# Ledger of designs, part 178: miniprotein binders against q53ft3

Target 1, 195 residues: q53ft3
Amino acid sequence: MFGCLVAGRLVQTAAQQVAEDKFVFDLPDYESINHVVVFMLGTIPFPEGMGGSVYFSYPDSNGMPVWQLLGFVTNGKPSAIFKISGLKSGEGSQHPFGAMNIVRTPSVAQIGISVELLDSMAQQTPVGNAAVSSVDSFTQFTQKMLDNFYNFASSFAVSQAQMTPSPSEMFIPANVVLKWYENFQRRLAQNPLFW
Below, E stands for the ipSAE of ESMFold2; O stands for the ipSAE of OpenDDE; V2 stands for 0.75 times the mean of E and O plus 0.25 times the DockQ between their complexes.

## First folded at step 19 (miniprotein)

Design tc6 (at its last look DockQ between E and O 0.60; V2 from the best seeds 0.66)
Fold by ESMFold2, look of step 19:
Structure tc6 (fold): chain B 195 residues (1-195), chain A 97 residues (1-97)
Amino acid sequence: as target 1 above (195 residues)
Amino acid sequence: SDRRALIIKAKMAARWLALALELARQGNTEAAKAAIEFAIRLLRRIEELATTPEEEEIVEQAIEAAQEALQLLEQGKPDEVEEILQEAIELLEELIQ
């Protein structure tokens, strides 16, 4: 249902379901990550009136998880880019993952997605939303890049009948992700301001 | 506390089943099955939260209906799931109040 992308890494499309309504992606070597992209694969939409709250977790100096709300994904906004570089020494807040015993390696952070009723999501305030007071060219370009990737990846879910069938599973070949990334980098190198 | 959590999850399960019905009508059988599976996971959690025999009976019936709908979709009978999914949704509405 979800994907998670970090620049320079392969996309993750197989979230670990850790509760009936909660999904997690592992982010090894999290200290080198500045931005993370969370998006819907397009295989299954949210039901009407529901959406996803997106959290970031990292181990503190004592090895205990610190969870921070990054923002939201919905059918109306199926992709989002989150800046996490400043959060690695930030402060935690109230979150739905606090009672869960999720096993992790000390150097691994996590992206958590909690599927919720929209009314419940409206009560939450993302960390660092005050720091985003204006949109720059990088943010606009990256959002368009995410939309392009989402549409491309989703078209392969529509082509399931033309691939080897599998029960209850959809997949994206790694070559699709790599070709998209290579094409993007080539265009950026030719025109850093292309859009 | 458990009652409020049960109601929230019942609302979510009903929304997943409504989506499954719509997907089945569109012929998107694989997505419909996935939506039913999400609903069943919520129903299993509701079963753990249930504290009265009435709540337990309602959720058990909803699980059975959702599982039958899943079987019909696996058999390639999407036209036959509407009544069963609607039954499951109505059971969840009774559970909510």
Scores: ipSAE 0.725, ipTM 0.905, lowest interface PAE 0.8, mean pLDDT 78
Fold by OpenDDE base, look of step 19:
Structure tc6 (fold): chain B 195 residues (1-195), chain A 97 residues (1-97)
Amino acid sequence: as target 1 above (195 residues)
Amino acid sequence: SDRRALIIKAKMAARWLALALELARQGNTEAAKAAIEFAIRLLRRIEELATTPEEEEIVEQAIEAAQEALQLLEQGKPDEVEEILQEAIELLEELIQ
């Protein structure tokens, strides 16, 4: 149902369901993470009148999880980018994950998604600096993701002479990936909010 | 309060079941099954929150209906799911009143 993406890391598509209405992604080495993308996979939509409240948790000085509301995802807004680098300190707010005994490892933060009624979500106030609102921050994040993807994809590039026959697999020419990258960068430069 | 929690979860479960019904009609069997499974999990929680025999009975019937619907989908009988899911939704609506 949900995916989680950190620039420079593999996409996570298997959230741990920790309750009937709660899902969690683990974020190892969270101190190096600036931004997180939370998105719907498109396999199962929210029921009508429902959405997801997205929370971030980090350990406090006592090792106890501190949860903060980042924002929301809905059928109408199936993805969101959050800046978490500035949220790694402070006091937590009221959160739906407090009663849950989630096993935590040092240096691992978590993204929690609480599936809720939209009416209930409307009463919640996200932390003010979590949503990527600045064009510059958004552009930087997007560029980093693009670079990471390109580097990853290009690392698998082989010539036809180097290809191992695999009839069950489809191949994409490297020039297609490059062209996509260039086009995306161009569009991003023109309008960082082109989508 | 526990009552408020029960009502909220019942509303959510009903919405999941309604989604399942729509997904089944669309032929998206896998998504429909998943939606039902979400509803069942909520129903189990509601069962724990129930304080009266009447509430317990209603929830149990809803669980049974949801499970039956899931089985029918697994058997490739989406056309037979509508009535059962509708029954489960109505049970939850009764619980919310």
Scores: ipSAE 0.625, ipTM 0.875, lowest interface PAE 0.7, mean pLDDT 84
ESMFold2 (binder alone), look of step 19: mean pLDDT 87; pTM 0.872

